# VH-VL binders against q0atu2: the designs that were tried, part 6

Target 1, 119 residues: q0atu2
Amino acid sequence: MLDKKARIRTSREYRNVFEKGKRLSGRFLIIYYVENALDNNRFGFITNKKIGMAVIRNRIKRQLRAIVREYQGQVKNKHDIVLVARAGIGKSSFEGMEKDYIAIMKKAGLFARNANKID

## First folded at step 8 (VH-VL)

Design ub3
Fold by ESMFold2, look of step 8:
Structure ub3 (fold): chain C 119 residues (1-119), chain A 121 residues (1-121), chain B 108 residues (1-108)
Amino acid sequence: as target 1 above (119 residues)
Amino acid sequence: QVQLVQSGAEVKKPGASVKVSCKASGYTFTGYYMHWAKQAPGQGLEWIGEINPKSGGENYNQKFQGRVTMTRDTSISTAYMELSRLRSDDTAVYYCARDKYYWEELYFDYWGQGTLVTVSS
Amino acid sequence: QIVLTQSPGTLSLSPGERATLSCRASQSVESDYLHWYQQKPGQAPRLWIYGASSRATGIPDRFSGSGSGTDFTLTISRLEPEDFATYYCQQYGDSPLTFGQGTKLEIK
């Protein structure tokens, strides 16, 4: 479970990432990211109704949190990062989501120099 | 009435740079991502990249990484694309196009009129 | 990257005929991220169909889009003189954003 300090919680915090940051699209995810003034990273998660019923959206959100927690220690500090689930993600496997996350985070330059040691 | 008005045609020699402008009107400039695309004569469209006009944050198609720079001036609602180390196959019409600031708006609802850049020796 | 292949390259028809334009993706594309543009010579592209099947504002109902997965179609039920143009499909189901090479719809 992500620490309370590592969560983007308010509408203002989410808006800051969308308005001030960059975005990158993967197959199942879009990430929005911006440097913050904190000593730590914060993560936010968005699923919308087009993905499916609430049960499915909640499952996807839990799976994304688990993925983020798994790789959290490899993410460069001082970033706010919002993961947006794209349409069609409900048909992806957990492994598919995980691979997409790794690829897009590498492309964004958000993994530390040692991020490739996971391979 | 949304409009994107681009700078005029340019003729350049190989090795030079070109900077194309795209002036926005009829909407809140910082509320929408700006994209750029290339269309070589008689060919289709190729995506170059995007810029968040509020922050200036950009992401480029890898094919153009290292030669393209996207900037903007929010005070005059204008986006810019600069392409350096020009070569003859950069001869094309270059378009700006806008996209929604947030997710799900991943199509281009308005386009500039295009800027012809000719690279000849 | 996802390659979009449009067919035919050129389609020669007369006003009043039905046109069918194909866009095939090298990988599955979620329909929400497949779009169509119309472009006339000397003009910028214009958004025509978005999300595979939704007409952009002001687009006549003789235009319809359909398809899913790897196969998408733009259909014009009864051609008008103003419909002769080049049509491009575009995807952002995966990075980078790509366009098809276009289908030129020309008057016979």
Scores: ipSAE 0.475, ipTM 0.843, lowest interface PAE 2.9, mean pLDDT 89
Fold by ESMFold2, fold request of step 10:
Structure ub3 (fold): chain C 119 residues (1-119), chain A 121 residues (1-121), chain B 108 residues (1-108)
Amino acid sequence: as target 1 above (119 residues)
Amino acid sequence: QVQLVQSGAEVKKPGASVKVSCKASGYTFTGYYMHWAKQAPGQGLEWIGEINPKSGGENYNQKFQGRVTMTRDTSISTAYMELSRLRSDDTAVYYCARDKYYWEELYFDYWGQGTLVTVSS
Amino acid sequence: QIVLTQSPGTLSLSPGERATLSCRASQSVESDYLHWYQQKPGQAPRLWIYGASSRATGIPDRFSGSGSGTDFTLTISRLEPEDFATYYCQQYGDSPLTFGQGTKLEIK
């Protein structure tokens, strides 16, 4: 579970990331990201109905939150980051989602110390 | 009526820079990503990068990173792409293109007419 | 990056014939993220098929797209004179966005 400070909560906060941020697409995820005025990062998660039924979408959200929590200490601070699940994500394993997240975050330049060890 | 009108052809020497413009009309300029692509003579298309016209945030194809700069001026609904340290294999037609969906399928429903950039010594 | 390989490079056919254009991806691409464009000489590309199988506005029903995974196809059931052009596939299944090298469909 992410701390409440590390969550994007409101529609306005999500809209800000989409409207003002950069984006990168991976195999299973798109990330949108923008610098914020805080000292910490915040994360948001979106799964649309094309992914599947609610139980499937909730499972994917839980898996993505677990991945983000595992790596959040390596992420450069002061960013709002929204993970958007892509159509193929329901077919992915946890490890597949994790590899995709790492690759996208590296390409975005959002990992800090020891980023090269992740590959 | 969506329209993307690009600046005219350019002739440049190696080592120079070129800045191509793309003026948008017929839609809300800041509501869609703008992309740029290269097509060398007799070759296919190559994606250069994108810009969020509302924020100015950009992401480039790694192949062009360090030589390309994308900007925009929202007051005149115009996007720009500048390519520096030109070399002969930069001779190409450069297109701007609009992304139809904000975060989903990323296909280009409208394209500019293209700008020929010729790099010769 | 995902490489899109189109075949054949050039396809020479006559009006009335059926054309089949292939796009093969180096890695699986979800169909939603594979698209096709038509380009005639001296013109910009035009969106033709999106999401592998959906025709763009105004595209005749003789054009159909199909495929999934790594193999995608654009089919023209009966060629008309205006169909002779170069066709490109494009993916955004993974970054960076890439195009195939094109198939030139020319009149025999």
Scores: ipSAE 0.167, ipTM 0.756, lowest interface PAE 5.7, mean pLDDT 88
Fold by OpenDDE, fold request of step 10:
Structure ub3 (fold): chain C 119 residues (1-119), chain A 121 residues (1-121), chain B 108 residues (1-108)
Amino acid sequence: as target 1 above (119 residues)
Amino acid sequence: QVQLVQSGAEVKKPGASVKVSCKASGYTFTGYYMHWAKQAPGQGLEWIGEINPKSGGENYNQKFQGRVTMTRDTSISTAYMELSRLRSDDTAVYYCARDKYYWEELYFDYWGQGTLVTVSS
Amino acid sequence: QIVLTQSPGTLSLSPGERATLSCRASQSVESDYLHWYQQKPGQAPRLWIYGASSRATGIPDRFSGSGSGTDFTLTISRLEPEDFATYYCQQYGDSPLTFGQGTKLEIK
């Protein structure tokens, strides 16, 4: 699980990211991101019924959290990032999700220069 | 009613810059993303980029990165697209268009009337 | 990027006939993110079909959209004189956003 400090938890926090941030669309993910005034990054996750049943949505969230944890040390600091899962992600493999995450984060320029797991 | 009104036609020389404006009315300007598209004579449409009018955050098509700058003035509900280092193949009609703020409905429901930019020696 | 290929490039028909326009994507696109626009000479594009199959406000019933995956279709059951224009499909399944090259529907 992501540390509580690394999670976007309130509606106000989510709204702040959506309204004040940028967005970028990938194959399976749409990300919204904005700089924060903290010393750490925070991540939010959004899934909807178009993805599938609750069991599927929970699985997707679990997998996305795992991916975020794996690469969190390589993401530029002081960012709030919301991951919106597209409907097609429910049929994707974990590797496909990971690949899309890396691709979209690269396009957004959110990886640190010394990142070593994004090749 | 929702309206997007763009600035008038421009004639520029190669190497110059052009700045096109798009004034929005009939809705909350900061509540929708503003996009820009290019249409060369007799050709299809090409997406240039988008801007969040509330924050000023922009996202560009890589093809135009380095030459395009999107800005906005919220006080007058106006979006701007500046294209620099103009060349002949930049001759086109440029459109502004809005889409929904959130991810549920990402389509262009309203368009500006277009601005013809002609680049010639 | 996702390439959208429309066919045919030009479609010549008479009023009253049925028109079928195709849009093929280089990779799968969710239906919610495939849209159609109509454009007449000297005018801006206008939203026509959104989410592959939903008619925009004010669009006549003779227009319909269908398809999924990589193949999408815009159908006009009975052509009216005002329907002759260029139609573009557009995707938001991946960045960058892209348009098809268009199908010009002209009077035979």
Scores: ipSAE 0.876, ipTM 0.949, lowest interface PAE 0.6, mean pLDDT 95

Design uc52
Fold by OpenDDE, look of step 9:
Structure uc52 (fold): chain C 119 residues (1-119), chain A 121 residues (1-121), chain B 108 residues (1-108)
Amino acid sequence: as target 1 above (119 residues)
Amino acid sequence: QVQLVQSGAEVKKPGASVKVSCKASGYTFTGYYMHWAKQAPGQGLEWIGEINPKSGGENYNQKFQGRVTMTRDTSISTAYMELSRLRSDDTAVYYCARDKYYWEDLYFDYWGQGTLVTVSS
Amino acid sequence: QIVLTQSPGTLSLSPGERATLSCRASQSVESYYLHWYQQKPGQAPRLWIYGASSRATGIPDRFSGSGSGTDFTLTISRLEPEDFATYYCQQYGDSPLTFGQGTKLEIK
């Protein structure tokens, strides 16, 4: 599970990332990211009705959390990162989501230089 | 009455730089991403990149990476696009365009009138 | 990147006729992220259809958009003189954002 301290939880925290951060769009995800004043990274997840029914949205969130958790140790420190799920992600495989996440994070330069699990 | 007003036409030599401005009015400048597009003479449109006017955070088309710099001055609601190391194929009309949605980029509901940049020796 | 191919390149028709413009994507694009713009010579593009099928504000109902997946269509039921222009489709289903090469609708 993703540690509580590694989660963006408040509307204010989300707003801060959107307003002060940068963004990169992928096939299934848009990431918004900004440096924080902490010693750890925090992740947020956003899904909307464009993705599908609540059951689908919840599944997507679980999958995205799993992906983020898998690569958490390889992400540069001191960042708040929000993952916005795009329409069509529900039609993607888990591997597809993972590939998209990796591609976007690489493009953003958010992975550590010594990252090992990055394609 | 949303308006995007761009700077005037430019004539540059190869290797030079050009900086085009886009002044926004009629809406909260920092509330919408600003995009830039290129249209060569008689050709279609090409996306250059986007900028978050509030943070200054930018994202460029890889094709222009390393030569384009997008900035903004929030005090005068103006976005800027600078293109360096100009070459002949940079000759085009450049447009700024407002992104309809802040959270998820979809389409451009308002465009500047365009700025012609001519690169010739 | 997702390549949008429009057809035909040029469409010559007369006022009153029906026009059908095609936009084909190299990969599937969600309808939310497929849009159309109209451009006349010497002018900036103008948003025309968004989300594949929604008319922008002020756009006459003789214009309609349809399609899904990789095939999208802009239809003009009865051409008016002011409709002759170049139409571009645009996607942001994936980065980078891309446009079709355009269909020039000219008067016969």
Scores: ipSAE 0.774, ipTM 0.926, lowest interface PAE 0.8, mean pLDDT 94
Fold by ESMFold2, fold request of step 10:
Structure uc52 (fold): chain C 119 residues (1-119), chain A 121 residues (1-121), chain B 108 residues (1-108)
Amino acid sequence: as target 1 above (119 residues)
Amino acid sequence: QVQLVQSGAEVKKPGASVKVSCKASGYTFTGYYMHWAKQAPGQGLEWIGEINPKSGGENYNQKFQGRVTMTRDTSISTAYMELSRLRSDDTAVYYCARDKYYWEDLYFDYWGQGTLVTVSS
Amino acid sequence: QIVLTQSPGTLSLSPGERATLSCRASQSVESYYLHWYQQKPGQAPRLWIYGASSRATGIPDRFSGSGSGTDFTLTISRLEPEDFATYYCQQYGDSPLTFGQGTKLEIK
């Protein structure tokens, strides 16, 4: 489960990411991201009504949280990251969302290497 | 009365750099992403990249990565695009265009008039 | 990247005729992310249709956009003299943002 400290929770926190950060669009997701002053990463999730009914939006949020939780150890620290679901995401598979997330996080330079190959 | 006014035409030699400006008026400059696009003579449009005018954070089409730098000066509501190591196929009209700042609109409702950059030996 | 192929390259018609302009995507594009622009010589593009079918502010209702998946069309039901221009489709269904090569609508 994504810990409470790793959540973007307030409108002010979301606005800060949108106003101060960068964005990068994939097929099913847009990420907005900015460095923070914390010791950890934080994640936020947005679905809107063009995605579908509330049941569909809740399923998508749950799936995105699961994807983020799975890969959170690979993310460079000290970033606030908001995932915005795009209109076509309701037609995607879990694997399609996961592939899109990995691709856009790599393009954003947000995945860390973790070790030098020489050592 | 939203308006984007670009700097004038430029003639450059191969290997040089060019910096095109785009001055915004009639709206809150920091409320909309600014994009740049290229249109070579007789050709279609090609997206170069975008800048968040509030933070200065940028994102480039990988075809231009390493040669393009986008900046802005919020005190005069002006965005800039600099293209370095110019080649003859960089000859084009360059446009600035704005989109929605916060959400997925991702279309361009206002455009600058264009800046012709000519690169010739 | 998603390639948008417009056809025909040039369409020669007279005022009063119906025009149909095609835009075909190399991959499926969600309709919300397909847009059309009009460009006249010496001018910047202007937003014309967004989300495949929604007219931008001030665009006459003789212009209609439709389509889904990989196939999109712009239709002008009855051409007026001011409609002769080049029309571009644009997508952001996936990165990078791309445009079609344009269809030039010219007077016969």
Scores: ipSAE 0.563, ipTM 0.856, lowest interface PAE 2.3, mean pLDDT 90
Fold by ESMFold2, fold request of step 10:
Structure uc52 (fold): chain C 119 residues (1-119), chain A 121 residues (1-121), chain B 108 residues (1-108)
Amino acid sequence: as target 1 above (119 residues)
Amino acid sequence: QVQLVQSGAEVKKPGASVKVSCKASGYTFTGYYMHWAKQAPGQGLEWIGEINPKSGGENYNQKFQGRVTMTRDTSISTAYMELSRLRSDDTAVYYCARDKYYWEDLYFDYWGQGTLVTVSS
Amino acid sequence: QIVLTQSPGTLSLSPGERATLSCRASQSVESYYLHWYQQKPGQAPRLWIYGASSRATGIPDRFSGSGSGTDFTLTISRLEPEDFATYYCQQYGDSPLTFGQGTKLEIK
């Protein structure tokens, strides 16, 4: 669970990330990211009906939040980051989503230098 | 009417650089990603990379990383692609193409007419 | 990277015939991220089918797209003279974005 200040909450905040940020696509996720003017990171999560019914979408959001929470200490500060679930993510394992997230975040240069692996 | 108009053909020597322009009209330039693709003579298409025209943020195909630079000038709705250290196998038609939506579908609904770049000694 | 293999490389047919163009992916691609383009000599590619099966604006209903997973098909039910061109499939189901090598549909 991320606390309130670590969440992207409004449509305007989401739009800012899409309009001003960079994006990187993995197999299950797209991340959009931009520097913010805060002292902390903020995360947003998007699923849509193509992912599945509400139960499936809520499960995916919960799993993504758990992944983000696990690695949040390794993320460089002052970024707004939106995770967009891609079609097919509902068939992925938790480990598959996690691997995709790690790869994308490394490619984006969003992990702090010399951060240790979680395992 | 959406239109992407590219700069004219170029002839270059190996080792030089080339900068191709793509002027957009008929839509909000900063509302869509711009992509570039290469098509060598008689060959298929190869994706070079993309730029967010509002922020200037880029993402390049690893094959072109280090030799390509994508920029834009929002005041004239124009995107640019510069390719450096040209080789003979860079001879190709280069296209700009618009990404229809920011975040999900990732296909190219409008293309520029193409710019032929010839690299010869 | 996901390799898209189109077959046949060249398809020679007459107007009025049915054409079937194949695009095979080296890994599964969600249909939403599989697209088709038409290109005539000296022209830029033009979006034809998006999301595997949706026709772009102005594309005649004789064109249909289908498929899922690794196998995708573009079908033209009854060829018209203007349909002879090269067709490319494209994916962005995973990075990097890739195109197939094309199927040239030519008049017999």
Scores: ipSAE 0.418, ipTM 0.821, lowest interface PAE 3.3, mean pLDDT 89
Fold by OpenDDE, fold request of step 10:
Structure uc52 (fold): chain C 119 residues (1-119), chain A 121 residues (1-121), chain B 108 residues (1-108)
Amino acid sequence: as target 1 above (119 residues)
Amino acid sequence: QVQLVQSGAEVKKPGASVKVSCKASGYTFTGYYMHWAKQAPGQGLEWIGEINPKSGGENYNQKFQGRVTMTRDTSISTAYMELSRLRSDDTAVYYCARDKYYWEDLYFDYWGQGTLVTVSS
Amino acid sequence: QIVLTQSPGTLSLSPGERATLSCRASQSVESYYLHWYQQKPGQAPRLWIYGASSRATGIPDRFSGSGSGTDFTLTISRLEPEDFATYYCQQYGDSPLTFGQGTKLEIK
């Protein structure tokens, strides 16, 4: 799991990302992102009832955390990034989610130049 | 009530630039993303891009990437779309449109009246 | 990108008749992300149906939207003179946002 310091946890922190950040949409995810003044990146996750029942939402959240954890070392420093799960994500495979995440992050230019897991 | 009022018609030469404005009223301008769409004569609608009025963060359709710039002036609740290196096929009515929510389900509940931009030699 | 194809291109009917407009997506789109707009000549588009089946504020109940996956439909149960216009479907199932080419509903 992501370290506590690598997580967006408070409503204020989420609001800051939405108000001051940019967004990009994919098939299964929307990311909101903004630079922070920290020495680390922070990630937030949002799921809603459009995705499905609580069991499905929890599964999706676990899968997204796993994806973010896998690629976090490839992400440019000093960013707050919120992942919003879109309707239909519950019908996708893990690989599909991963592919969507990578594509969106690339489009956003959030991967480091020396990243080696995104090709 | 919510209103989006756009600037008047423009006539430009190829290679020139055009900047269209969209003044919002009746709601909190910085609370909703603003979008722009293109409609060529007798044709359908094409999405150009979006801007977060609060931060100025923008996201463009790849088709217009490098030629379009979206900005805003929060003090007067006005969004701007500038299109450069104009060509004949840029001739169209351009619309600003308000995004219903910040979240995932995106549709346009209010539209500007449109601005005709004509590009001719 | 997701391509929306509307049919027919032109639909000629008389007041009082039933109208059925189709919007087909090149790939599946969640109902939450499929919307319809009405546009009359010289005017801006106006939101008509959102989320595939929800009528926008002020839209008469003779209008209804339905569908899922790749096939969506806008139905007008009994046409009124003011209903003759062009209707566009729009999706945000994936970026970039796209519109159908439109169906022109004209009076016969």
Scores: ipSAE 0.852, ipTM 0.941, lowest interface PAE 0.6, mean pLDDT 94
Fold by ESMFold2, fold request of step 10:
Structure uc52 (fold): chain C 119 residues (1-119), chain A 121 residues (1-121), chain B 108 residues (1-108)
Amino acid sequence: as target 1 above (119 residues)
Amino acid sequence: QVQLVQSGAEVKKPGASVKVSCKASGYTFTGYYMHWAKQAPGQGLEWIGEINPKSGGENYNQKFQGRVTMTRDTSISTAYMELSRLRSDDTAVYYCARDKYYWEDLYFDYWGQGTLVTVSS
Amino acid sequence: QIVLTQSPGTLSLSPGERATLSCRASQSVESYYLHWYQQKPGQAPRLWIYGASSRATGIPDRFSGSGSGTDFTLTISRLEPEDFATYYCQQYGDSPLTFGQGTKLEIK
């Protein structure tokens, strides 16, 4: 589980990310992200009914949380990040979701190691 | 009535820069992402990048990274795209287009009329 | 990046005929993220079909879109004179966003 302080909780917090941040579309995910005034990252997760039945949406949320937890130590601090599951994600494997997450986070410049390779 | 009005045609020499503007009206400018696309003569469309007009945050097609800069002025509801170190194959019509902020129904529902940029010696 | 290949490049038909325009993607694209635009000479593109099959506002029902995976089709059941234009497919299924090279629908 992600630490309580690492969670985006309120509608206002989510809206701030969408309106004040950037976005990047991956194959299975869209991320919205913005720098925050904290010393840590916060993560939010969205799945909607277009993805499928509730069982499928809950499985996807669990998988995304596991992926985020696995890589959270590599994410640059001071960011609010919302992961939105796209309609096609129900057909993906865990490895497919993980690769997509790594790709879009690297493209967004949110992994610390990604920033070092562009010097 | 939603409208995107772009600046007029430009003729530039190789190595110069050009800055195209796109003025929005009829909607809340900071409520939609702005995109830019290139269409070379007789060819199809190529996506250049997008800007969040509220924050000024951008993401570019890697093909244009390093030569393109997108900005905006929210006080006059205007987006800008600047392309530097112009080459002859940058000769094209450049379009602005908008889409929604949210993850559903992302498509370009309104486009500017286009700005012809000609790069010639 | 996802490459969209449209065929044919040019389609020459007469008013009243049926037109079928093809868009093939190099990787699977979820139908929600496949769109079509119409463009006439000297004009900006216009949203025509979104989400593979939904008509934009004001688009006549003689236009229909279909397809999934890698194969998508725009069909015009009975061509009208105003339908002669270039049609582009576009994907929002992965970054960077890409367009097909276009199919020019011209009068025979």
Scores: ipSAE 0.624, ipTM 0.872, lowest interface PAE 1.9, mean pLDDT 90

Design uc52
Fold by OpenDDE, fold request of step 10:
Structure uc52 (fold): chain C 119 residues (1-119), chain A 121 residues (1-121), chain B 108 residues (1-108)
Amino acid sequence: as target 1 above (119 residues)
Amino acid sequence: QVQLVQSGAEVKKPGASVKVSCKASGYTFTGYYMHWAKQAPGQGLEWIGEINPKSGGENYNQKFQGRVTMTRDTSISTAYMELSRLRSDDTAVYYCARDKYYWEDLYFDYWGQGTLVTVSS
Amino acid sequence: QIVLTQSPGTLSLSPGERATLSCRASQSVESYYLHWYQQKPGQAPRLWIYGASSRATGIPDRFSGSGSGTDFTLTISRLEPEDFATYYCQQYGDSPLTFGQGTKLEIK
């Protein structure tokens, strides 16, 4: 699991990202991202009933956290990033979600230049 | 009442630039993403890009990247789309449109009346 | 990108008849992300159906939307004179957002 320090936890923090950030959409994910004044990145996760039942939503959150954790060391620092899960993600494989995440993050220019797990 | 009012028709020569405006009223301008679409004569609609009026953050269709710039002036609730290096196939009616949801831009519930841009030598 | 293909290109019918408009996607699209618009000459598009099957505010019940996956349909049970226009489907199942090429519903 992501450290508490690496989590967006408050409604105010989420609102700040949605209002002041940029967004990019993929097949399964929409990311909202904005620079923060911290020395670390923070990640947030949004799921809704469009995805499916609570069991499915929880599984998706768990999988997205795993993906973010795997690549967090390669993300440019000082960013708040919110992942919004889109309808249909529950039908996707873990690999499909990971691929979508990488593609969106690359398009956003959020990976460090020396990233070695995104090829 | 929500309204989107666009600037008037433009006639430009190839290589020139055009800047179309879209003034919003009847709602909180910064609360909704603004989109732009292109419709060539007798053709369908093509998505150009979107802008967050609150932050100024924009995303463009890759087809228009490098030639399109979307901006906004929050003081007058106005969005702008500038298209540079114009060519004949840029001749079209351009629309601004508001998306219904702030978090997910699913569909467009309000549209501007459109702005005809004619590119001819 | 996801390509939406509408058929037929032109549909000629008389008032009182039933109209069936098709929108086919090159990839599967969740119903939440498939929408329809009506456009008349010299006017901007107007939201007609959202989420594949929900009528926008003020849209008569003679209009209905259905479908899932790659096949979606807009149906007009009994055409009225004001229904003759061009109809476009639109998807946001993936970026970039795309529209169909439209079906022109004209009076016979």
Scores: ipSAE 0.852, ipTM 0.941, lowest interface PAE 0.6, mean pLDDT 94

